# Ledger of designs, part 4: miniprotein binders against C2 domain-containing protein 3 (C2CD3)

Target 1, 169 residues: C2 domain-containing protein 3 (C2CD3), of Homo sapiens (Human) (q4ac94r1171to1339)
Amino acid sequence: SSGLLDVGLRYRRSPRTAEGVLAARTVSISVQIIRACGLQAAAKALAEREPALQFSATVGVNASVTTHLSFLPQGEQRRTHPVACSFCPEFSHHVEFTCNLVTQHCSGEACFLAELLEFAEVIFAVYHENTKSASDIISIESCKEYLLGVVKVPTKELLIKRSGITGWY

## First folded at step 20 (miniprotein)

Design me1 (from md5 with M11L)
Fold by ESMFold2, look of step 21:
Structure me1 (fold): chain B 169 residues (1-169), chain A 80 residues (1-80)
Amino acid sequence: as target 1 above (169 residues)
Amino acid sequence: SEKIFIYIEGLSWEKLWEIAKKVIEEARKLGLYVIVTYDPKTGTLIILITGDSPEELEKAVELAKEIAEKYGAKVEVRRE
């Protein structure tokens, strides 16, 4: 499955104040989810095993994207709004993850954010969403989602590239 | 943010898709978000519309009803 996701990552330390002094010990990891393309192949593959997806595999999927940093809890993930019926949706979505410069490993030791970024990644998951039938009175969920693909972008280059990372993955 | 479900049936899937395309366009003009699902068991097109503006949501519902009725479809609306 070869969906392509156009994304941007930027590492930004606390901005200098008007006096030029670094005011805070937090930084932002800026994530842009711009657009996707090539989703039809993934949708068709899913539709082979899920008849409920035949329509969407023909006309376009209801695409949305989740994103999170590998060293943050899963509950910190963010999600775009859906874009209906497209194999090349445009999201134009921006999210900021605020991080402390000094954090704690899951092992318990203190570490610098830079140490975490060396081995971390931003994880994107692209989903299609179907509305459940009106006849499903028992269900507490209104939609069923189907994974179209996962994109993982290493963060290590943010340690060097002040302009950030951008491109298709 | 309210969820509005619009159920449209009584036409071929191709005509239901034509309705869906028009509803998607009108909802986007109103700053709303849409997902579209077709249930082949019942021949029903389901349009889920969400947004932060109750006023624009109700405009979208009325537009969707108008579009579907012009095609001769049966339409039902459910709010959650």
Scores: ipSAE 0.745, ipTM 0.914, lowest interface PAE 0.9, mean pLDDT 83
Fold by ESMFold2, last read:
Structure me1 (fold): chain B 169 residues (1-169), chain A 80 residues (1-80)
Amino acid sequence: as target 1 above (169 residues)
Amino acid sequence: SEKIFIYIEGLSWEKLWEIAKKVIEEARKLGLYVIVTYDPKTGTLIILITGDSPEELEKAVELAKEIAEKYGAKVEVRRE
């Protein structure tokens, strides 16, 4: 395959009403994270510097994917559940980002969503997760994550394409 | 509990991996999520199982213990 992630994006507005145009104040950007592949090369590269990853680089990684829409706050980031021990995990995960059609920047000026989408991206980060060893019992966190790759999909084409954006990236 | 840790040791990493594959499949059938880690310093396989169903979580733990014990591994379970 030529990409890391098989994803889909779609832009959706509220339906119109019979008594004229009911302006939708929010829209949904739907994101499908279907599957990944080709993770072995990334895992092997990380394992060269990290002995804790040698097993996973051999048998498959514990993969999960975060999704972030570039103009939204980091707190709007979403995350899949992990898929154990695979170099080509199937996620079949769906995310909805609810966005306002008109927003105000921190400068106070109004901005239409269409203007944001012209320059925005959906940012996917693929992680491997390890459970911390028994020797790390004192730590508050039970897992450590390792970045395998980042995929950025521009949102500009959502303004034009009726069927959305889909494919490997 | 929300998270269950299963520590398996006493075998080669290849045999521990065979156990892991079976546990992953059984957990998947129960709608659960799994992370598998191997600690080469201690020779320990760590299976973390999570999910929203306490009933299915306990089923997965019992299945994992049965599988590991059939291979002759030592098994310890910790709930968080």
Scores: ipSAE 0.745, ipTM 0.912, lowest interface PAE 0.8, mean pLDDT 83
Fold by ESMFold2, last read:
Formats: C-alpha cells, structure tokens, sequence
Structure me1 (fold): chain B 169 residues (1-169), chain A 80 residues (1-80)
C-alpha cells in the first residue's frame, strides 16, 4: 500500500536498585503511535470488493491501530481509540510494554531480553471499522473491521540507539 | 466504556455527511471517540460514540439530535 505510519520506539533498562543483585530488573519498551497518512488508496482498493466501504473510501476511514511485540503473547496486543472519517488520522497514542530479564540460575540456558530483541519486531496493523446493524435495537451485529495495512519495525536498533527509533514507515 | 448508537436518516448522503462532520467535531471537543458508517441500502447514517464520561456522552447525544433535527432528519438513539 502507499500508506505511512508515524511511530516511535524507545528502550530503557530500569535502574539497578540493589548492589550485587540483578533479580527483578525491568525493561520498558515504549511504543508511540503518532499518526498515519495516505490511507485513501487502501480504502479505495478494499471498496472495489466491499460496497459497504464506498462511503468511507470517499469521506475518510474510521482508523485505529493495533500494536504488539513479536515475542510477547497476542494477549499483550494494544489498540488505539478510533479516529473517525480521516485519511490522515492523528492518534497520539502511547503504550508501555514492561519486560523482565530472565536469568536461569540452574542451567546455562538463560534467555536475555537483548537476545529476543535482536530478531524481534514491533507489529502495527491499521484498521477501518464499520458498524453493521442499522435497525435492530434488541440485538447487535458485530462491528466489522477491515485491514488497511501492516507495518513491522525491527527492534534490534533499540539495542544501539540511545534515543530510540522514530519515523514514518 | 459505554457505547451509544445514533441512527440518522431521511436526507441525501451529502447532507447526512454534513451532519456527521459537525457531530465528529462536537464529540472531539468533549473528549469522545466516534465511528461513522453509512448504509446505502437503508439510507441510514450510523454514528457510534464511546467514552469514559456518561455526562459528556449524554451531552454529545443531545447535540447530535439538535444538529440532525435542524437539518430535518429522522433520529433514533440506542444505548448499550
């Protein structure tokens, strides 16, 4: 697609609080979802096969963005609130993922967060959402969401860039 | 959070869109979130409003009714 998503990623290790003790340290991975643009092309492409999207492809989509880290369970996924009828929505959304370093004292099979970040990604999915039911006040059809695009940002640069990663993707 | 559905009909889609733009702006001022859907089969504009403040949600509903009625539209509200 031709759409872009303006995001920021930061990695900060929590301060060590006890001399000589490394247990219970936390790492914060901050994900900022700032804004998107260029969503009309994706909306029009979907509307060619989904007549229900023609209005939104003309006036602007109801955009929201999900985000998750590739090494965390899907239940850790976060989501912005929607921005109605825009092809260039402003989200200004901030989430924190707290991760602990894992040290296995009984074996040499320790798994450090840095090793996970070397090959991991932050995954963003941009959706449009429609409300389906128009006339049924007793029961409600599910909202239907439509995928507009997916952005994957590798996390390995967080290990070397003190100020983090930011930009349009 | 609480969800409120506002169904607006009885006008051309262009006039319904003008109503939607005004409701979106008023909801934004109140710190609320909006999803707008148009069903061309029934000619109905559906405005879904969500938020954490029941007071602001009710204010948005009253504003939406006032705006829609000024345009001569038929309005129905459903709360969940």
Amino acid sequence: as target 1 above (169 residues)
Amino acid sequence: SEKIFIYIEGLSWEKLWEIAKKVIEEARKLGLYVIVTYDPKTGTLIILITGDSPEELEKAVELAKEIAEKYGAKVEVRRE
Scores: ipSAE 0.764, ipTM 0.922, lowest interface PAE 0.7, mean pLDDT 82
Fold by ESMFold2, fold request of step 22:
Structure me1 (fold): chain B 169 residues (1-169), chain A 80 residues (1-80)
Amino acid sequence: as target 1 above (169 residues)
Amino acid sequence: SEKIFIYIEGLSWEKLWEIAKKVIEEARKLGLYVIVTYDPKTGTLIILITGDSPEELEKAVELAKEIAEKYGAKVEVRRE
C-alpha cells in the first residue's frame, strides 16, 4: 500500500585542507526527499480499519517521511516536517549523513564504507500523523502516526554513479 | 519548543475543513508547519501548528482565530 517517492542520493568526500589533515576520512551521503504521490489508496486501505483516518482519507493525509541508512543505528533516523492534508505532498527536504571511510563492524573488524554501501539501503517510511485528542492527556506524544508505506533504495550504485541516484521509487 | 493547538467546533465538518484550508495556506506563507485532524466523537477539528519563529506562530494563531470566528466556530487555543 506504499505510495511513490521522488528521491535523490549523492555521495561526496568531505574535503579537508592539506595543512589540517593528511587525508580525508569522512564522506557525506546526501539524501533528497522531493515529493510523494499515490497516498490516497494507502490512506483508504488504513481507514477501513481505523475510523480515525476517515477524514484524512477524504481530504488528504498529514504526510512525513523518515530516512534511515541501514548500517547506522535507528537513532540516526531523520524525519521531514509534515505536509498537511495532501495525497501528493511536496517535501523538498535534504538530509546529510556524515560517515567515516573506515568504520568498525559489529564483530570489531574494521571495514571500509564502500563495503557497507555495497549491501546497504536507504529506507524511507511514509507516515500519516493525527493529533491526539485533548482526552489523551496522559500520553507523552501529542501525535499518533500511521505507516502508509516503505521504500528501500539500494546504495550500491553510488559506488559507480558519480552524479548519484535520483528518481521515483 | 512550542506547539500550538487550535481546536474549532460548532459547525459541520465541511465548514470546519474550510477554515482549516485557509489556516494551512496562511501558515504556509509564514513558513510554519501544520497537521489537521478531525475528531468525529467531539465534532472538533484540531489544527496543530509548529515552527521556528514564535512571532510567526502567534501571527498564525491570531489569523486562525479571526477566520474561525468569522465562520461562527467556537475556538480554543492551547500552547505546549
Scores: ipSAE 0.756, ipTM 0.918, lowest interface PAE 0.8, mean pLDDT 83
Fold by OpenDDE base, last read:
Structure me1 (fold): chain B 169 residues (1-169), chain A 80 residues (1-80)
Amino acid sequence: as target 1 above (169 residues)
Amino acid sequence: SEKIFIYIEGLSWEKLWEIAKKVIEEARKLGLYVIVTYDPKTGTLIILITGDSPEELEKAVELAKEIAEKYGAKVEVRRE
């Protein structure tokens, strides 16, 4: 079967503290990456093109997941720690993204977070990571990453569901 | 974070995999993170261990060496 990712999304309002007029201008989007499963098929597909991945396609991938909010800069992307040699990694990862309630476009027009969330998505990318070969020249990057799959979760449901979004994707 | 590379060779990939499984388990107990790579060209198992505690990292390295040596493997450690 195809791989699946178990995730949770929550919309949290910042508590208004007496000093927190500024805090009232931001919202936290909580993302939980719980686990994945069924990653072997993707690994095998990669191994057909990359023979060096045959080992991982057999015994398990070193999985990590990147999380990106579509309306945030690329630099705000977060990544889990790797889970070694598993097609069913348990991440138990939690991250919070701070979002401004009001942003400005280049045109100077104000945009509310609610408007962004209507069309935004949380993008999860699942990667397999390998170290570079011992025979390879030591480059700045010590690891190679291979995309196993991408999951996109619309954020529009966060606008109406207090409990957030949970499930397999 | 500190990265330690452990290179293990001199065994079949099956035996190297057995070593990897044990190292992964020990690293997990120490709260460390592991990436395992097998290089079929050299027959080398590469275990990358990362974490915030230098002490725990060194413990993991020693455990990995011990495990590998029990299998009769050659072990090399590189620290970044």
Scores: ipSAE 0.762, ipTM 0.925, lowest interface PAE 0.6, mean pLDDT 90
Fold by OpenDDE base, look of step 21:
Parts: sequence; structure tokens; C-alpha cells
Structure me1 (fold): chain B 169 residues (1-169), chain A 80 residues (1-80)
Amino acid sequence: as target 1 above (169 residues)
Amino acid sequence: SEKIFIYIEGLSWEKLWEIAKKVIEEARKLGLYVIVTYDPKTGTLIILITGDSPEELEKAVELAKEIAEKYGAKVEVRRE
């Protein structure tokens, strides 16, 4: 697929409160999903297998993006609002993930966030969404989603760059 | 959040697409979010509009109806 996603990542320390440095047990990872482009190729590929997507493959997809930190539970996943009928959607989406500075391994050993970030990824999944057809009684949900692509951005650079990570992926 | 489904039929997909474009534009102006689906089996355009403002949602629905009716389309609205 030739599609690209423009994203930004920032590591933000919790502001020092009067309670002292020790009170700062969490940090925030800021994620910006700015825009995507070139989604038509992926849509066409899907349409080859799913005729119901031929319309969208022609005129534009209803794009949304899920954001997931690899070391966080799936329940912490966030999703943008959909952008209708576009192969170059502008999301202008911002989300922050609160992360504990110290977590505990199953072994009982402490693990610092910095250690997690060394090997972690921010996973972006781009979806096309269709509403349920009146003829499609199988789906309980009102909408059906189709995966257009996945982007994984390593978080290790957040430990090095104060300005964060920005770019097309 | 309130979800409103607008079903539009009785036209070619090209004309339905033209309607969709107009509805998308109007919805965007109102800060609403739209999902557009075309069912080729029934020839139905399905527009899902979502947002936080009931007033704006209703406005978008009315605009969509007006646009579709100008084309001579059949329009059905379902609210969830």
C-alpha cells in the first residue's frame, strides 16, 4: 500500500506540583494524528475482495484511525472521528495517554517506563467504515470497518528527542 | 451521542454521490461527522451523521432532506 500517515508524538512530564518530584508518578504521551494520504490503493485492493467497497474505492473512504500503545491494554485504544469520502483525510486529532513511570512485571520486578518505551510502539490502524446495509442482517453493529493499513512508530526516540517525533509513516 | 441515518434512493449512484458531497460539506460546516455508504444491491445511499449538538444534527438532517428532494430522491430518516 502507498498510503501515508502524518503523526506526531511527544513525551510530556507531569508538571512539578508542590507535592514534590516524588508525586509525579505518571507521564503523558501525546499523540497527534494530523492527516493521511494515498488511501485509494488500499481501498481498491479491498474492493477486489469486497464488492461493497467499490463505491468507496472510487469516491473516497470514510477514514478513521485507532491509536494504541503497545504496552497498554487494548482498552486504552483511542479512535478518531471519521472523515467522510476522502483518500486524503485531515483528522487534526490529539490524544494523550497517561503512563505510569513504574510498572510491575509479572515476576514482581519493577519496570520503568523508559525501559518500556525503548521497545514500545505506537500502533496506528487506519480503517474504512461503512454503515450497515439494510440487507446485511448478520452484523449487530451499526457500522462495519475495514482495515486499510497499519503504521507502527517506535517510541524509543521519545527518550532522546525533546521535541518529540513527527513525520510521515 | 445521537446517530441519525439518512437513506436516499431512487437515483443513479452518480447523482447520489453528488448529494453525498453536498451533505458532507454542510455537515462539516456544522462540525458534524459523517459516514457515507452506498449499497449497490438496493441502490441506496446511507448517510450516518453524528455529533454532540442535537440542534446541529437536526439542521443537517433537514439540509440533507432538502438536497435529496431537489433531486427527486426518496428520503427516509432513522434516529438512534
Scores: ipSAE 0.751, ipTM 0.920, lowest interface PAE 0.6, mean pLDDT 90
Fold by OpenDDE base, fold request of step 22:
Structure me1 (fold): chain B 169 residues (1-169), chain A 80 residues (1-80)
Amino acid sequence: as target 1 above (169 residues)
Amino acid sequence: SEKIFIYIEGLSWEKLWEIAKKVIEEARKLGLYVIVTYDPKTGTLIILITGDSPEELEKAVELAKEIAEKYGAKVEVRRE
């Protein structure tokens, strides 16, 4: 059994703010992460390699989801709050990514957002997160994350569907 | 945001899980976020509670202590 992620994507023209002309040159990609399900199989698979995850594979994972637009810098990545001890977490997460209608490649050539969206993806990575164990003091980080799965949703459909995209992936 | 770690031990993992479920429920009511970890090497349940409200965080800690103590568990709290 494979896990699923219920997401929604919308293409919205950015509201005209006091910056009028500048605002008109941007749009917002709205991303909703509603819920996930079926995460136990992935957790069990991880637990076979990492015995410390056996507990979570049994009772539920601490799930969070990162959202990344493939054409944006990594720093623009967003992450949901964690949902503790569940194989079917409900996130009810909403974020918006502001995108320029016109950008420039490293070569200096102009590229329209529509061209980017034709080949772009919204990348969702689902993680299980644990705190550092008492016996693992050597780790600098207080938490450890484990990748449960990755979902990639093409953005090309946003060019066609004004109402956006919604569904299970 | 403040991070509070609650370490609970002295019980089976099953009982520790029962405690965790109750703490999660209470934390949710307070609008807090929780990460639950079980360390099988030490038999310790680690509950990380995060949030922006110090008042709500302290409430969650007290509730967690009360729940754990009802089970006869040893509880230690560490704040960051």
Scores: ipSAE 0.761, ipTM 0.924, lowest interface PAE 0.6, mean pLDDT 90

Design me1 (from md5 with M11L)
Fold by OpenDDE base, fold request of step 22:
Structure me1 (fold): chain B 169 residues (1-169), chain A 80 residues (1-80)
Amino acid sequence: as target 1 above (169 residues)
Amino acid sequence: SEKIFIYIEGLSWEKLWEIAKKVIEEARKLGLYVIVTYDPKTGTLIILITGDSPEELEKAVELAKEIAEKYGAKVEVRRE
């Protein structure tokens, strides 16, 4: 778990277009996944229990990153393309999440996005992916994924910093 | 996106890795994405290439075959 992830978060107001009424009620959370480093330690740790990962632990992992906002449904998560055979992958990935300014709890109570962001997190999960062997049962999924690490970035700072949040985590 | 699997065998893992590095570089130039897997039980290098352009994918496959053949490796291509 000695790896690091370089990410950026920004709060962006939706442009008021003439189609405006619905757009005015939403904002976008912009997430940038720039790069990772130091993934070898995590790969080696996995390889101790999974011999099939020894090669990747030596030469480099096929890294991808999922992004999830804690207050959004899990189905809204996004994933980068894989970067092959590297312990220091450069993703240069950008994604935007549309968020309602006002939401309603199951109780019927209104909740403002600002209240959600105060306690919310952006959750990044870094995975290594391997293809299945030719001898394996042909399933819909052609690849196996292994969790290398998880990074959680609090969103409360987005309420204060207009320029957004950038850094290594 | 189309997926193409390239199976390369008949060489040491070190030489297979050298092939992989070259294939990764060529795929990158074509804007394609690659997943590399080595199966130590069979001694097989599996390269999965994905992308949106069938033409570029086929170019990558041909390049991969050429690279592997220069090393004297056995190559099998599966298109899914």
Scores: ipSAE 0.758, ipTM 0.924, lowest interface PAE 0.6, mean pLDDT 90
Fold by OpenDDE base, last read:
Structure me1 (fold): chain B 169 residues (1-169), chain A 80 residues (1-80)
Amino acid sequence: as target 1 above (169 residues)
Amino acid sequence: SEKIFIYIEGLSWEKLWEIAKKVIEEARKLGLYVIVTYDPKTGTLIILITGDSPEELEKAVELAKEIAEKYGAKVEVRRE
């Protein structure tokens, strides 16, 4: 079976801070990553090329999910905590992205958030993470990550549904 | 966030997996996060425990040692 990701997206107004005027210029996109399932197939496929992953393909992956909005800089990407040894991890992850209602392009032209959301997407990447083996002491990074799958959810639905969207992808 | 690596060896991968399951459960109770890796070349189970509470991390390490040693495994702990 193929993997699935249960996510929720909501469009909400930012709380009014003491700086009332500036707060009115931003909104929050709330992203919930609830759970995943069916990750074993992807793990097994990777293990065919990487024998070191055979253990994880058998007992469960150390799953984490990265989230980023397509129109935001890469630095705004968020990542869940890892869930160890599971093909059906429960993340219960919640993150909010603050977005300006109006942005300015390099050309000097104003772009409204609604225009961005019409063509934008929330990109979820599911990874398996392993620590480096004793034989790979040479690398500075303590862990290796392997891409299990990518889910892209269009943000245009946020413009239509005030209650947000929730579903399996 | 502090990281602690626990290296466990001297047992079959099946027994090491049983140890891992118990450690994962204990870590969960403490609100810690775990990454489990098995190195088939060395027969080593590597458990990475992460969290914000040094006290909880040390509790998890002690529990992991106790579990592993009860099964006769060799245990090494490295802290970052």
Scores: ipSAE 0.762, ipTM 0.924, lowest interface PAE 0.6, mean pLDDT 90
Fold by OpenDDE base, fold request of step 22:
Structure me1 (fold): chain B 169 residues (1-169), chain A 80 residues (1-80)
Amino acid sequence: as target 1 above (169 residues)
Amino acid sequence: SEKIFIYIEGLSWEKLWEIAKKVIEEARKLGLYVIVTYDPKTGTLIILITGDSPEELEKAVELAKEIAEKYGAKVEVRRE
């Protein structure tokens, strides 16, 4: 009865077409965020500490999901658009992360992407978003976010399964 | 993307929720995104609508006003 996130991960080699030398040195990790379910329990837990969330805990959360590859800088994190007032949001979100086949460690040693993927993970964080109260001063940040849950999917399976990974987490 | 805030008040939270559901559906049809917040201190429903098309955003606002007014709610719109 805990919350679940339906996601898909695919490893795609850039076609070695006559396209520029740069394309041959990168691959794409495709991430699909399909839907979530069972978010009410997490919302209720938050509402126990934050009364302002009682409404959302009753009728539905405004859910968004951030996606982060553990071996990429934090700035490469992506976020879905919000789905309003639902404990079972349908995101149908697709994003591709371009990754270099070869990177350099701080030591100067070359590291292949395959080596990174062996120990890497895709981190999904599900958030509820509320606007600031009408009585609150409108600051640059118009919304408050509350963490509902975190899902971590190891990328090592992308090396084994050519068809990718799809499932509930 | 542009952001439009719709403030709706003067109704029970149950009726405000009904309004929210209808607005969400209309926004979906227009390819817009919505965040809904209820402020229990003021009894205000806050609907944030975002999207890339100014025209569609304005349509959504108009629809939201019509829906809310049908329920007898007070509506205020703020654009950012």
Scores: ipSAE 0.762, ipTM 0.925, lowest interface PAE 0.6, mean pLDDT 90
Fold by ESMFold2, fold request of step 22:
Structure me1 (fold): chain B 169 residues (1-169), chain A 80 residues (1-80)
Amino acid sequence: as target 1 above (169 residues)
Amino acid sequence: SEKIFIYIEGLSWEKLWEIAKKVIEEARKLGLYVIVTYDPKTGTLIILITGDSPEELEKAVELAKEIAEKYGAKVEVRRE
């Protein structure tokens, strides 16, 4: 629905490594997750089907954001800490994905990072988190998450725009 | 990091929310992270506090208990 996420992307070399050859072979994709807004509409829509969300849809959600660079394994996904009871949370979170300039394509062939970036995207997922009730405490997970929205930002502009990409998505 | 669960009950929904707002602010000042959940079946407000500092976590727990007791609420704390 109408949630918005303020983010920034930057393509940077990985300076200050102890090995000059390795520094020349890696780069960093820097991702900033600054803030979100407009989460109430998404929360209310979910609360129509999930009674557990009614309180949060009224007072504000416990928001967190996962970040995934599409050509990296899912295990490279990162997550912000939660911001309690807000429809416009401020995260001010920084994530760096270290990438090799030459990496393996899904076909098994080596490819340059630039080739991956042409079609890749950074995927942001905004979640609300609830603590499981005392009656559900025997579960191995203490919290349950609910997806509020997904934002995908193509990385291709990093090949052209040296200052990076920033804005609301 | 450590997880601390604070269960607060015995008051109206609106008063529990007033407690929650104060606890969120105090936890924020201590650099801690908070999730607030309300269970309408039991009338229980659940505050989950996490952080890397055991000292700050315990301070937040004591502040939360003080705030909730000032409102006359029943408080239970569980540490994970």
Scores: ipSAE 0.748, ipTM 0.915, lowest interface PAE 0.8, mean pLDDT 83
Fold by ESMFold2, last read:
Structure me1 (fold): chain B 169 residues (1-169), chain A 80 residues (1-80)
Amino acid sequence: as target 1 above (169 residues)
Amino acid sequence: SEKIFIYIEGLSWEKLWEIAKKVIEEARKLGLYVIVTYDPKTGTLIILITGDSPEELEKAVELAKEIAEKYGAKVEVRRE
């Protein structure tokens, strides 16, 4: 493979009340971003069209990872701190998304969040980041980032596996 | 967090990278975050250091200057 990300996902929910009406409750989706590997191939591919990346494709990328739940707005995404000059960065980063349950009025115990998780994904985007120099006349931002890869992990197994989901993707 | 930019130049990119590797390790020991960029148009290597501790940031700057001077690089530091 050309690159892999070692992650873990875990679900934690609050108890329901016994009064037969689902009260609004919060749920935590915990995401652990442990490490990545095999980033050199992606960096070399980008360097073919971007000479500014030749250095990083040789010595290692300044890697960071964004995390986004597919049913949340993009503004809810989170980002790790960078790890300099590595093709196998260690992040050891924890992200927690607190989600409200959606209630419904019914004789059964249906949960809207469960419907969302059935088809949802956690989306990880791995970036390389460069600091701009005075010679970069085409940009006003201090840093420029380059997408190295995207990893999507379905959340449906969280409905079944109480211990969570972990592994390489 | 605060940002410190360290510019080194006047050597081959391989030697500038040797400096950067040492700075990355020292910054890691101090709990700081680093981005390293090389600009081939100017022959400048840029070390961006960030962190929440002004004391540790200044330690990293002084170490970076010492390392770069040992190699004979021209050093410039800018703080934001």
Scores: ipSAE 0.756, ipTM 0.919, lowest interface PAE 0.7, mean pLDDT 82
Fold by OpenDDE base, look of step 20:
Structure me1 (fold): chain B 169 residues (1-169), chain A 80 residues (1-80)
Amino acid sequence: as target 1 above (169 residues)
Amino acid sequence: SEKIFIYIEGLSWEKLWEIAKKVIEEARKLGLYVIVTYDPKTGTLIILITGDSPEELEKAVELAKEIAEKYGAKVEVRRE
């Protein structure tokens, strides 16, 4: 079966710091990446095309998860630390995204965060990471990543549930 | 964050995997993060250890060496 990702999302007010005006204009979206399971099927599928992944498909993947809010720039993406050799990694990862309550479109129209959240998603991408082999010294990067799966969680429920969203996806 | 690569050779993949499991466990105890790769072309186990504490990283390296040596493996360490 396909893998699952246990995540939690919360809408939190930013504390009013001494920078009172800015703090009042932003909120935080808290994202928890708790754990994943059932990653072996995806790993095996990748290994069919990439023999170098056969080992990982057998013993466990080095899993990491990227988190991206669909309405934020790509540069705001966050990534967990890797969990080595497991098809059921425990991440226990927590990250907060600062979001403006009001943004301006190119047209000059104001867009409220609530409007964005109605149609937005939190996008989780689960990757397996390998170090470079001695034969692949040409790459500047020390590691290669392979996409295991993608989970998209709608944010619309954050508008109505103060307790947030939690579950397996 | 520092990166340390540990290359382990001279054993079957099964034994290398046993070493990897032990190293992962020790690294976890030290709060370090690990990526494990097996290169079937060379028969090399590559363990990348990362963390913020140089002292803990060095401990992990020493532990990895000790574990690998008990199996009679060849070990090479590279630091970045």
Scores: ipSAE 0.751, ipTM 0.920, lowest interface PAE 0.6, mean pLDDT 90
Fold by ESMFold2, fold request of step 22:
Structure me1 (fold): chain B 169 residues (1-169), chain A 80 residues (1-80)
Amino acid sequence: as target 1 above (169 residues)
Amino acid sequence: SEKIFIYIEGLSWEKLWEIAKKVIEEARKLGLYVIVTYDPKTGTLIILITGDSPEELEKAVELAKEIAEKYGAKVEVRRE
């Protein structure tokens, strides 16, 4: 019905240290943001409310994607570079979250990473970005972003699927 | 990386879009990132270019100015 996002997730233990045989205590969760498509419908819907978006809804949006692992702080989120004027952008973006096998809960209690992954999600937010028009030349230019869509992929299947999770969402 | 803003005006939106397409392609070749915004109230096209290479950023700015000036547009550049 609406736009789709092509992503991949992988679970990988950190390699042993070069100084000797040591059991790995960290894990990498690799996230690939490959591409999106079908963004025009969301852009047109936003443009009905926002005249500044009419151009982008016609020619293509300036798309970017944020990635957030739900049990990590919001400051750990990552963002792709923008792809200008497209309704089917190619990002080919890779992000890696390094996690300890035993980590702190938000309240300070230790817990195993597997317990967090059982209930966690990777949250992708797709945005269009506009540069704000300044009323004077001296003003610092700012971008304004508009949410096009959100995709949430549960991480629990990483506990089962050796090769990871991939596909359109 | 740094941000460079290019303000282009004085043409129809169709011609401004033609400039934008050319600038997007040139920036892509240089490994740079672009967002394009059009303000219909002022008739201004705003091209924001970012990247890690100051040399390639400056090449893109000069190309954008050259393209826009060939179309007869008014061009202003701001660096941040």
Scores: ipSAE 0.721, ipTM 0.907, lowest interface PAE 0.9, mean pLDDT 82

